Miniprotein binders against a2bj90. Designs and how they scored, part 21

Target 1, 235 residues: a2bj90
Amino acid sequence: MSRSARRKTSALNTVLRVVEVFASIQGEGPFTGTYSVFVRLAGCNLRCPFCDTRYAWSLEAGKPLGVEELVEEIARYEPSLVVITGGEPLLQRHPLNSLVEGLESLGLRVQLETNGILPAPARDEQLWRVYHVVSPKDVPVRVPGAKLHPSWVDYARATGRAWFKFLVANEQHVREVAEYVAKLGIPRSRVYIMPLTPEKLDMKELLELHSRIASLAVKWRLNFSPRLHLLVQLP

## First folded at step 3 (miniprotein)

Design tS7
Fold by ESMFold2-Fast, scan of step 3:
Structure tS7 (fold): chain B 235 residues (1-235), chain A 80 residues (1-80)
Amino acid sequence: as target 1 above (235 residues)
Amino acid sequence: SEVEVEIVILFSSPEEAEKAAKEIAELAKRLGLEVYVVVEGNRVYIIIEGDPEKVREFLEELIKLAEKYNAKVLIEITTR
């Protein structure tokens, strides 16, 4: 088996299927408020009923872009943070490692957003060195086929470079999250709860939902993630 | 240059996994690719080696096949 021989020189290792690249403000998680470039990769291993980016589900939704071309495009924005999202970015793990290497060579901070179904990075991957926001979909939202890979908890403990961000609609969901992270041994300092936003909320409803979930974060001693981009009407 | 791709597909049942594994082997044969397919319960593990262009065509057809089954696909691409 060829797995014993690793090379990064083929087109499949240096090409990513990319849906979109755009500048905005990171609205979620530990880097909320940061001027960022978002790189949305194609393909997803889940079909979440609340997904806002269904157009990215298929690998065919992405245009093939070379790693070097993508690094140059990202660099032109002069971002404080590069957010690699998708779909599920880890479906394109090997060319993603090459992208991370290129971005780090320019001194750029990189954050990956992942559903955590695929294993966490190994020490010999460039992905070991970047920040990861893991968004489990097994609890509380119970998406079929979703299960957090246990290696993410070990990675978070070993590196301090992973946080766990959970979508919540009410206090029962927060209780389920608190139980889940306690059973897995995830420190509360690494846990964010974020409002599960239904389609087409008006601004008053959106703000009220944020207020309720933030209050629950205080009550349960967890971190709160807004969806700041929705509140300030950015992509 | 040649590539190796490791794929794991999650099906809703072992019976669907077995049926899909046969379709996957047939697809690889039509494209002139050698494939290693292992079925474990509701999971199908696929290792494919070959020409990058043919492997790309295989992956595109495989993703369509997985969508037909509403199955979940995990892909790791390694070069040699």
Scores: ipSAE 0.000, ipTM 0.129, lowest interface PAE 19.2, mean pLDDT 80
ESMFold2-Fast, scan of step 5: ipSAE 0.000; ipTM 0.115

Design tS8
Fold by ESMFold2-Fast, scan of step 3:
Structure tS8 (fold): chain B 235 residues (1-235), chain A 80 residues (1-80)
Amino acid sequence: as target 1 above (235 residues)
Amino acid sequence: SEVEVVILIEFSSPEEAEKAAKEIAELAKRLGLEVEVIVTGNEVFIVIEGDPEKVREFLEELIKLAEKYNAKVEIWIETR
């Protein structure tokens, strides 16, 4: 495999390993309710116990697609927002920057969802110019290996293009998030708390969980992210 | 003229992954490279950035280490 991997390194600069492309409504974060096309990239550097997209963990789960081909496919949806997610999209950083360049050339708005373990974009990257929702997994959910790269805080301050979204189940989790963001100097205006949803809840349970977490967001002066797609049963 | 390399290595066990991660971190220190090594279960995720010659030397030694463990390796290279 090592020799095979080395032979493929130059080709990996022009293609992305893609699990799925589909249209839906962004259900989470600062762009909740936006008509979006989702691009799920393969590969992830974490193994979160609560992960809903385990099928994307392996790079083998994705098919290779050229950047130009992907841009054309995305454009056919005529989306208000392109959401690039995964796995961990920054695992495919070079071709991802090329994809972003292509999408920006069409005037499309791009949002990246990342676990924030890898460094934030540098000023000379195309990724510097797009929106980022960073989902740290070191607090409160304590996934092994999940340490937020400090450059994300600097990027958020410099650009105003990053938000931090945390999965929470109870008030103790919210307290831990509040302490964490204060320690790192992340402004509360950039922080979202979102319900940590078990695999299946009935609608009443799902609404009750949303209500509890939203109330905690008010109490702790943080922003609230629903999981709208779960409430309306969209992908 | 700097390069960034992202590497994912899959080991047979979490114990092997932890041991290999320590060897990888030590190798980077000997070569004067700043490297981020993240262990998740039986996988080791590595990000290195720096001078192409130093990075090449690191990669050659890393591939030998992965072969010793019979581990699966995926590598992505970005030139800045």
Scores: ipSAE 0.000, ipTM 0.221, lowest interface PAE 15.4, mean pLDDT 81
ESMFold2-Fast, scan of step 5: ipSAE 0.000; ipTM 0.263

Design vA1
Fold by ESMFold2-Fast, scan of step 3:
Structure vA1 (fold): chain B 235 residues (1-235), chain A 120 residues (1-120)
Amino acid sequence: as target 1 above (235 residues)
Amino acid sequence: SRVKVAIFTRDEETALLLEFFLSLQGYDVHVFHTLEEFERALETDKFDVVVLTVPEGLTGERALELVRRLRERYPNTKVVVIVRDHDPETVRKLLDAGAAAVLREPVTPRAVLLAVIEVL
């Protein structure tokens, strides 16, 4: 190996704060139905009222884990997709780039889930080369402090590797999303609307909500994301 | 090493359901249908988590006694209890006895898996 390659490899020895690693089916977004391993990183820069993973908000919620060790753990699952989520994974940006480099060296497909407040990857980051599902919290249910960084629109246009996913409860929410993406110049082909699920829905209510939001996606010419894992009762 | 889970339940359908979904997560799952086999397995093998359903006739004081005995003898093993009755007093007593989590029937694969992940 060259000196540069050895230096890059040693960078994979950085540390991430990891809440959990588990296998499941990706239930959301453009890769819905894919056998995936989920890596939940600790820490978040928002406090969303509808957050399902409040246990991940603090960096102290995560155990320190070396990037090389994490890559080996992920590889043992033999996943079709590695989903890196959190909190907000970009809070651990430097070791995250090292993780992505390690996963790509094994030929693994990587998807990042982010709130999009922090800037999109630069061309010289390993993160530039992977898929991103951006969940803006500007609309329709505005979270204080949430603002999509404009670089994500440029990244999506330049790479074709970003999609924008919005939680919606009703047609007014969908209207607000449609206006938002039109204003920012986000193509509708890169936009997903997904049911905003209250914590206490039975299976019939959950299915009816999915049906209504899917119907609105057709009406408004947007893509639909289920929460498939909730429908099939997986994590 | 792989996470090792022991399941004690007298219901064959529940056993198959829990074994299937926990095994999907890469856990090493062992199912027992009698207390004698379950207790023997715990003496010979090290388990990270025990998932037990409260069988018919093994409720109240007997279920609490079993949880206390498991915690005393195997302090590093987490106990997840599945009950049919979600009486707050019963739940409180089971948690006080050392159960790491208590779930009510019918259980979903998501609920059981999240409980196991949470207690590890």
Scores: ipSAE 0.000, ipTM 0.171, lowest interface PAE 16.3, mean pLDDT 82

Design vA2
Fold by ESMFold2-Fast, scan of step 3:
Structure vA2 (fold): chain B 235 residues (1-235), chain A 120 residues (1-120)
Amino acid sequence: as target 1 above (235 residues)
Amino acid sequence: SRVKVAIFTRDELTAAWLELFLSEQGYDVHVFHTLEEFERALETDKFDVVVLTVPEGLTGERALELVRRLRERYPNTKVVVIVRDHDPETVRKLLDAGAAAVLREPVTPEEVLYAVELVL
């Protein structure tokens, strides 16, 4: 009870560093195909060589925006899903919890995309109630400084609100992912493999890569995530 | 009752992967990383299937002795052996010793599942 009361008293006057807000279709993960508003927060605690959003790495890339103002802007889109991404959104954890409180108050469904280095939500955070797509960067393409916080596995088991999404280029990557998730006790039903797309692929190459990784997902009995927005040429 | 599977392997990653896959298919899976723990468990509990990996650097003779001992002591338990060795003679000897199936690395979880289902 006391913890629920604390959530309700969170100040919505805190500020987030926001890179962009735009409507699109969720192209990845368990909600692929959903009409969504994307909120890209600034700042990241990694420097992934395959990163598509390097412009969001610095906190200074984000414009300061009040949580209440951001909630109103998101609501105008009337989305089926609010996708909060970045950089790494959990770097702005305190105002992010306030944002989630405001969005939940309007009945909006929220999904967070995170690298999972920072701890999973505690029960007394607003973030406990939303969906999380965790993208570990310690396998298969090893990013320096990346290590999945073990609390994410416990959170996934306790809530059923977390999935784990891995970028893969070949079957050896899939094998490494398989060994990694088995070692951590992550059920395969919560695991997605997704094509690691080089910057300069034409549409034929992009489709062939999707087909190859999808075939590996079938072979290894893992879920497949497309990068649908790339295939249909949306942001 | 639920089909009971014992996994003996010194490769913790392989063990965890097989445990996850077999458990999701409804099997009651027990994993052992030492021969002593494995042998004690077999004396206490009845298993329908044993999945045994032969570590690199161990002689085939030790694997053969273990398979023979398991068949002699637990005739109703099916033994599935996973080997790294590409020698066809090793596969034949393990089958002759009483292994119900022999798989060669690299193996997928699906191949192990298929072997377990085939020997039941």
Scores: ipSAE 0.000, ipTM 0.083, lowest interface PAE 23.7, mean pLDDT 80

Design vA3
Fold by ESMFold2-Fast, scan of step 3:
Structure vA3 (fold): chain B 235 residues (1-235), chain A 120 residues (1-120)
Amino acid sequence: as target 1 above (235 residues)
Amino acid sequence: SRVKVAIFTRDEFTAELLRAFLLMQGYDVHVFHTLEEFERALETDKFDVVVLTVPEGLTGERALELVRRLRERYPNTKVVVIVRDHDPETVRKLLDAGAAAVLREPVTPLDVLAAVEVVL
């Protein structure tokens, strides 16, 4: 789904629209278990119904924060990893590059979570130097109109700083992922499958689902990502 | 082929949120607000998944009867139940009756999507 309405951001002068900043443990992907600060950026072109409480209908998502102010806030947590997530962080690409520059100047590791619809970083961007976990939405959990930009495969091969993470519920999903990554030439070593988890599973159900998807990862020779924060009940 | 989902709920707000979200995910979604129209639709068309809410007006015993009936009559249709009370015994009974998944309120549309995907 292409965006039919253009949303102007206040991000022309290194200002980001930020939903929340909090410390937790990275529960997913190649950095699972790392003490992290999460920065959730606004700027999704879709209104997610799970965010449409009466309160959310009254407010625009995201508070304008200057890059310098945000860097200072993040630094106070002394994190091992800064995870930049949100709707789609690359929608705020210009000020995001400035944020990354500030964080890297402090020696902080940065990981971006992106849907991969927008192009991968160019070599002259600060974003070229950080880690990216790309979650394509065209397979197997389909979002209408979503399509992975082919530059992400080139970026992954050139830098070794991108991984592709897929939500899967069953073996048919894993088969679709395997076919998709083979067709695009994505190295298997850069692919993670992760359980698609309902939020209301009890601990036994959650562990059984993790075990099932992990077994499929072994069978299909793909990497496995848990959702560790769900298992330990962290945000 | 497109996955076809039937939603039965007496809560119009919940119905619209779930319908809109699942439609955006590419599902063919049909919403029913009365048991009569819901049962009639199941007789005339095939659904891959049904999503039921258990409101106070369609309480645990009635929901159990409905789940058992759906499993007996439509064995290829997966049943996802959203329970609005917090009684854990009701959850166990619904699973024993043949529900493929049971979710407890409060639920998000993502919870429902994940449950639908898991049961397919």
Scores: ipSAE 0.000, ipTM 0.116, lowest interface PAE 19.4, mean pLDDT 78

Design vA4
Fold by ESMFold2-Fast, scan of step 3:
Structure vA4 (fold): chain B 235 residues (1-235), chain A 120 residues (1-120)
Amino acid sequence: as target 1 above (235 residues)
Amino acid sequence: SRVKVAIFTRDEDTAEYLRIWLSAQGYDVHVFHTLEEFERALETDKFDVVVLTVPEGLTGERALELVRRLRERYPNTKVVVIVRDHDPETVRKLLDAGAAAVLREPVTPELVLFAVEDVL
């Protein structure tokens, strides 16, 4: 069977629980500044106290959408990047692989955002071929039940398609990140630190926090991720 | 027994950075910011590896003299030198003086860890 026929077949009866689809600029991580379509999948295996998207925690928060329908909706935006986020998108792993296959067939670049608790993609998954930004929640923010699956380090080394993005509030957090990634053997070039932003900061406070964390990134020789969408007031 | 590493650098940020990365790998790391403290520590305790940073503006001759003294007095201690100079002749002279490895800035924690492990 041709790859196109397989795509049509794999899209049949495949359903994703989707919270929202919208166009914006990727504000975080290695693709900061890229015109993107965001696909927020429902369901999460964590309950982070700092979570900005608590409305996506339940699978029931998402509308059931067929993979083919979702691919067509995404394609209408003509994005440079498709960002699949959630909750935790890997909870819907099977239909997610079908979605990725459909998007890849259109030549679209895909980035997945994941907490890294569930295993990294296997070589026979469509997800093996896309970009992953892994946001561990065990260090430094110490969310209960959050432990990075060790397969993500192997995936990053094997593919060069995974980065690790850590929320930090102060220098002690950066120190803990540095110790953590050294212990796990995560290459420093694959590590981003990002400001842990409280919900109610004014623009001056937000910029000052970004400046402090960026300065720590330089001091500790780590990459810096802004939260650009917050600074430019986009979704 | 745990591997013991001495770091001599005038740059506090580099010292803390290297201490964290090496300590995370299980090494017993001691940092010194003055030559006097560093030399006193070597007289008092045994180190398996010494990591030296050559400050900007310091003449290569002073670094060479230090490496020669360390090699003569502590032949079982491996010396790793981090230099900002890309001059191949400076590298050759440091190796000839007894340095086990010479790294050029910019250095990554992975490169420093690799050099420390390689000399052990």
Scores: ipSAE 0.000, ipTM 0.321, lowest interface PAE 14.4, mean pLDDT 83

Design vB1
Fold by ESMFold2-Fast, scan of step 3:
Structure vB1 (fold): chain B 235 residues (1-235), chain A 120 residues (1-120)
Amino acid sequence: as target 1 above (235 residues)
Amino acid sequence: SRVKVAIFTRDEKTAELLREFLSKQGYDVHVFHTLEEFERALETDKFDVVVLTVPEGLTGELALALVEFLRLRYPNTKVVVIVRDHDPLTVEILLAAGAAAVLREPVTPEDVLRAVEEVL
C-alpha cells in the first residue's frame, strides 16, 4: 500500500468526533466518586425526551480529533478513570477501539457509557477488555426505537465487565426493572437503579428523591447509583 | 359517583384556575404539588383522570416515567399531559407511552376541560 493510501486509511479509522473533554468526579454507577476524565463523543441513535446532552445528538456537533492527540490530552489530566460517553459512543466503534488501545497502553482504566442498542464488543475488539455501563432505554421509561441488544447480557456473563443502569422514579419502575432483568437473566449484582431527576427539583427534593430510590434499592436487593455530580454541583 | 381528577403541577396559579374551573363543572378535583404527595394519594384514592403539567411540575423524563407508571399500575386512569416542549418527538413518545391526550401550551381551562371530557 502506498504511504498516501495508508495515511488516508489511518485518518479515516483514527479520527473521532468529540464534543467535549473535561475532568470531574464520576457521579454515577459502579465507579461513583472516582476522579475521571469525561470524553463526550458526538452522534446518537436515539432522541430521548429526558436527554440532558441534546447538543451532542448530531455527529456534526463533534470536532474531529486524532486518536493520538486525544490520548495525549486525556493523559495530561492523570485520571483514575476515563469515561467515554456521548451521544452513543459505539456509533464511532472503529476509531473508539483505537482510542481504547491507546489509553490501555498507558495503564488507564476505561469505562464506556452506552444505550446498548448496538452490539456488545466481540472478543477480538479492544473494547472487549474495558468496563461498560449499559443504560437500556426500553424500560422503564420506554424510548421508541430503543431495544437492548441481547449480546450485552452474554458479554456481561462472559466478562463480568458490564453493568446495567436504569432511571427510576418510583417503586413501579423498580418492579418493571426487576421483571426485565429476571426475564433477560441479568444478575441483580449487575443492576443499578438511579433517580430520574426532574429539571426543577431543589436540593431538598433532590436529596429526598435519592433517599427514596436508595431505600427501594435495599428493598429490591439491587445496587443504587446516585447522581452525585448533581448533589455536589459538578459537571 | 363524581368523576375524580388529580392535577400534578408546581404552578399554583395553574392549579388554582384548573381546580376552580373543573370543580364548577362537577368534577372532584385534587391538586398535588410534590411527587411524594401525588404518589401517596394514588395508593389511597382512585382517580379517573390525571392531569400532568410538564412546564412547572415535570420534565419530559419524569412525565414519561409517570405516564408509564400510571398505565401499568392504574390502567383505567386516563392521563392528560400539558407540555411546553415544542419537540414533536416528546408528544409522540408520551402518546406511545399511554397518555390519553397531550396538550401544548398555551392552554386555557376550557382546553383542559375538553381533553378531560374526551378521554373519559
Scores: ipSAE 0.000, ipTM 0.121, lowest interface PAE 19.4, mean pLDDT 80

Design vB2
Fold by ESMFold2-Fast, scan of step 3:
Structure vB2 (fold): chain B 235 residues (1-235), chain A 120 residues (1-120)
Amino acid sequence: as target 1 above (235 residues)
Amino acid sequence: SRVKVAIFTRDEKTAELLREFLSKQGYDVHVFHTLEEFERALETDKFDVVVLTVPEGLTGWEALLLVRILREEYPNTKVVVIVRDHDEYTVALLLDAGAAAVLREPVTPEDVLRAVEEVL
């Protein structure tokens, strides 16, 4: 092996492929409104037609960054929440566990955003101890290849540290979500519905869509997630 | 000289089954259970084919990174990945990274032999 290849293989458990690191407000899910640092990891195991972060699909979109350097960069922002997103962060599971360990050692709160296709954390993983927002893509929009791993329901019941966030465009989607979560035994208190936002909505259309989906959340007794960053024009 | 095949897996039973089967077909087979052993072997030996197994010990991400590194440093070495996860886009990512073939579990030793022969 060359020295370059040797360094790359030696870094397998300590290097993450990172697309971007930036400070913003968490606009979605149970921590909406929290000052956060977003860490977007490269690579995704889905090709969702409605994806707004297609630039993160390839692992090559991410620069290699050591766990220690990334922890230091995140800490400089002094965030109330670290949001690890992607692509699909669990594709980089081993160094992700190391990152979480480093962030927890500094007392930082961590939230992972995942499509839930890969298994939920095991009790001996650092990931077991952090918050997870799982975004299943098998309902209502039925992305090919998407299937929620059943371990996520068990993890949510065991820990109380997982929520399920569904993209919805209309009442039929909400009905499908309600049937899906009932079938899997997911408590309504752990379920968020969020507007499926097409590209190029103006601010009036975006607010009207939020209002419509929020009203459906009340009607169906589910939690509502805005896309607050879109409404306030933050990244 | 004989075609050299490296098998990297943390599953000892799968490793022995594939080693025995491929060796009987005339291949010079070497099995590795740790990245350290495998890296050391790559420095001293040239392999025609590397067979990697996922996810037992190797996550999809680890396989993707390793495939890309092998393609860059050893462009004449063909990589065959055996995937136990049925996430179809992880398979697409492995092929994009430079895997010559991806096989989905369940696989037989005959399936692995066919893949090795086709990538040579």
Scores: ipSAE 0.000, ipTM 0.219, lowest interface PAE 14.4, mean pLDDT 81

Design vB3
Fold by ESMFold2-Fast, scan of step 3:
Structure vB3 (fold): chain B 235 residues (1-235), chain A 120 residues (1-120)
Amino acid sequence: as target 1 above (235 residues)
Amino acid sequence: SRVKVAIFTRDEKTAELLREFLSKQGYDVHVFHTLEEFERALETDKFDVVVLTVPEGLTGEFALELVALLRMEYPNTKVVVIVRDHDPATVRVLLLAGAAAVLREPVTPEDVLRAVEEVL
């Protein structure tokens, strides 16, 4: 079937299950510090022990929202960046492509956050043209069954629009990340290590953890992602 | 309370065999050969199980996206996918997208019946 025939299912492609929409500062990854609107989509294909957003795991946690209504709501914030996250946003891939098309038509920059288990965008998708931060769960935190789809490495090389962000607690985790990305041929310039933050850290402990992981990033010649929103107490 | 099954396949022979076999087992079976027919049926009817084959000429990624769409729009409907190739990566990705079961061709009507029964 052609792409045209596929688009005949547009009625099924115009509704997203949305948990929340809010304005904040992007605290993580290559766009840290950017004024952003976060769109959290419902549903996830993993059940990570360290998950901060367990309330988004179920599709029932999301309210149905039309793509056009969601585009209008996002546009009211006048963001520098639209961050689409979840659960796993690629579970809602078809209406997500429609959302991205609407946002791009308004000149808005879009970033997806994904666990990378589902395939990377194809060249004929609207998603091909936007930024992706891929957070693999197969190393070092190791969620059983989670494996990065190999198409993400090809997508990153072809487009320059994907980065790989890993949660790390110590130097052994950083070593495992370095070995993993070397085996897959992921350039170090596209790799971020980020502190794995346990619950109930005070601000001093949180800053000390950030300092330790940042020092390891320098030592291992990888990029560092803070969790800036935690440090400045934003959502 | 009769279990309602939708079958989406371009294979006329497979459709005929599955319809007859599952109907004899007490299922209310509806077969669709085009996305347009299938989409209209999903909008007007509730199905307990969808049995999906990847049509000739479509990629496995199309099947993945369709499975994810079905899970999102119809979370109470179980999806059974029949794939041509036994690629472990394809099977795993379909399961992670929300397929309740994945079967590798060649399949018998008995294989499909077993999968339908197990996902209920």
Scores: ipSAE 0.000, ipTM 0.176, lowest interface PAE 16.9, mean pLDDT 80

Design vB4
Fold by ESMFold2-Fast, scan of step 3:
Structure vB4 (fold): chain B 235 residues (1-235), chain A 120 residues (1-120)
Amino acid sequence: as target 1 above (235 residues)
Amino acid sequence: SRVKVAIFTRDEKTAELLREFLSKQGYDVHVFHTLEEFERALETDKFDVVVLTVPEGLTGEYALILVEWLREDYPNTKVVVIVRDHDPDTVLFLLDAGAAAVLREPVTPEDVLRAVEEVL
């Protein structure tokens, strides 16, 4: 096959490596409480010690699905929000832009969850037009290899479509987040703090942790993200 | 002396061609087609050079992540990246991340041999 014909065929048959597709309630971030379909893409560029989705770390954990097939599957759920998560979904950036185009053509609202290591969308990408929740791992819980790409701050200022969500366990972590976002010029209105939940907390412990972090959010004038799905025992 | 080279690619024709060519030049060449087998090999074997390509459907951003991982965990291994990406910043980003050499497709086996020799 000629290189030109091969390129045309590849563009028509865009493929994503998908770990799972399921309906649930968005438990985190600015769209907490929304009936959503979650699309978990395979592959991750970090090995976070607190990661609860280690099964998605390898690209080989994902099954190849065509964009059109995936759009049809998502549409069958009739969701109010499509949450594209992973691993790190930007590792599959080219087919991801095609997926977003298909979902937008159906009038579906799309939110991307990303660790922010890879660059923010450019204006000519379909990803430019959707919502992004960026979860930096360089502060306050420092993960080796994690660094927020500076373009995410520029993207947030330019579009108003990015929020920054930080895992915090105590007030010292919140102070570090406040200093970090101030230095980068991230508005407080774009910042969420969320409880860093150790494995095997009972429901009382989980609720007490949520209460403590929410109180710190009020004190520091930041937004609070629960982990609602954990509290109501949904996936 | 014999230098150990790992080739990580899903392009079977590229893998076969590079393996044959570099082996004829005296290199000890090992080919890996999945990230899992490549990760496992790096944990058990020491490689002087890694030559990697970006899988179909992924972009130069994937290569950037692999390079950053290899620099962190395998700092003594030289990384040669072969990309299909037409973004002018891709080469600069990969070099900044710690790639020893970046080649843009289409590449010849001679191009890859030259890059391997230059990074040693």
Scores: ipSAE 0.000, ipTM 0.158, lowest interface PAE 18.1, mean pLDDT 81

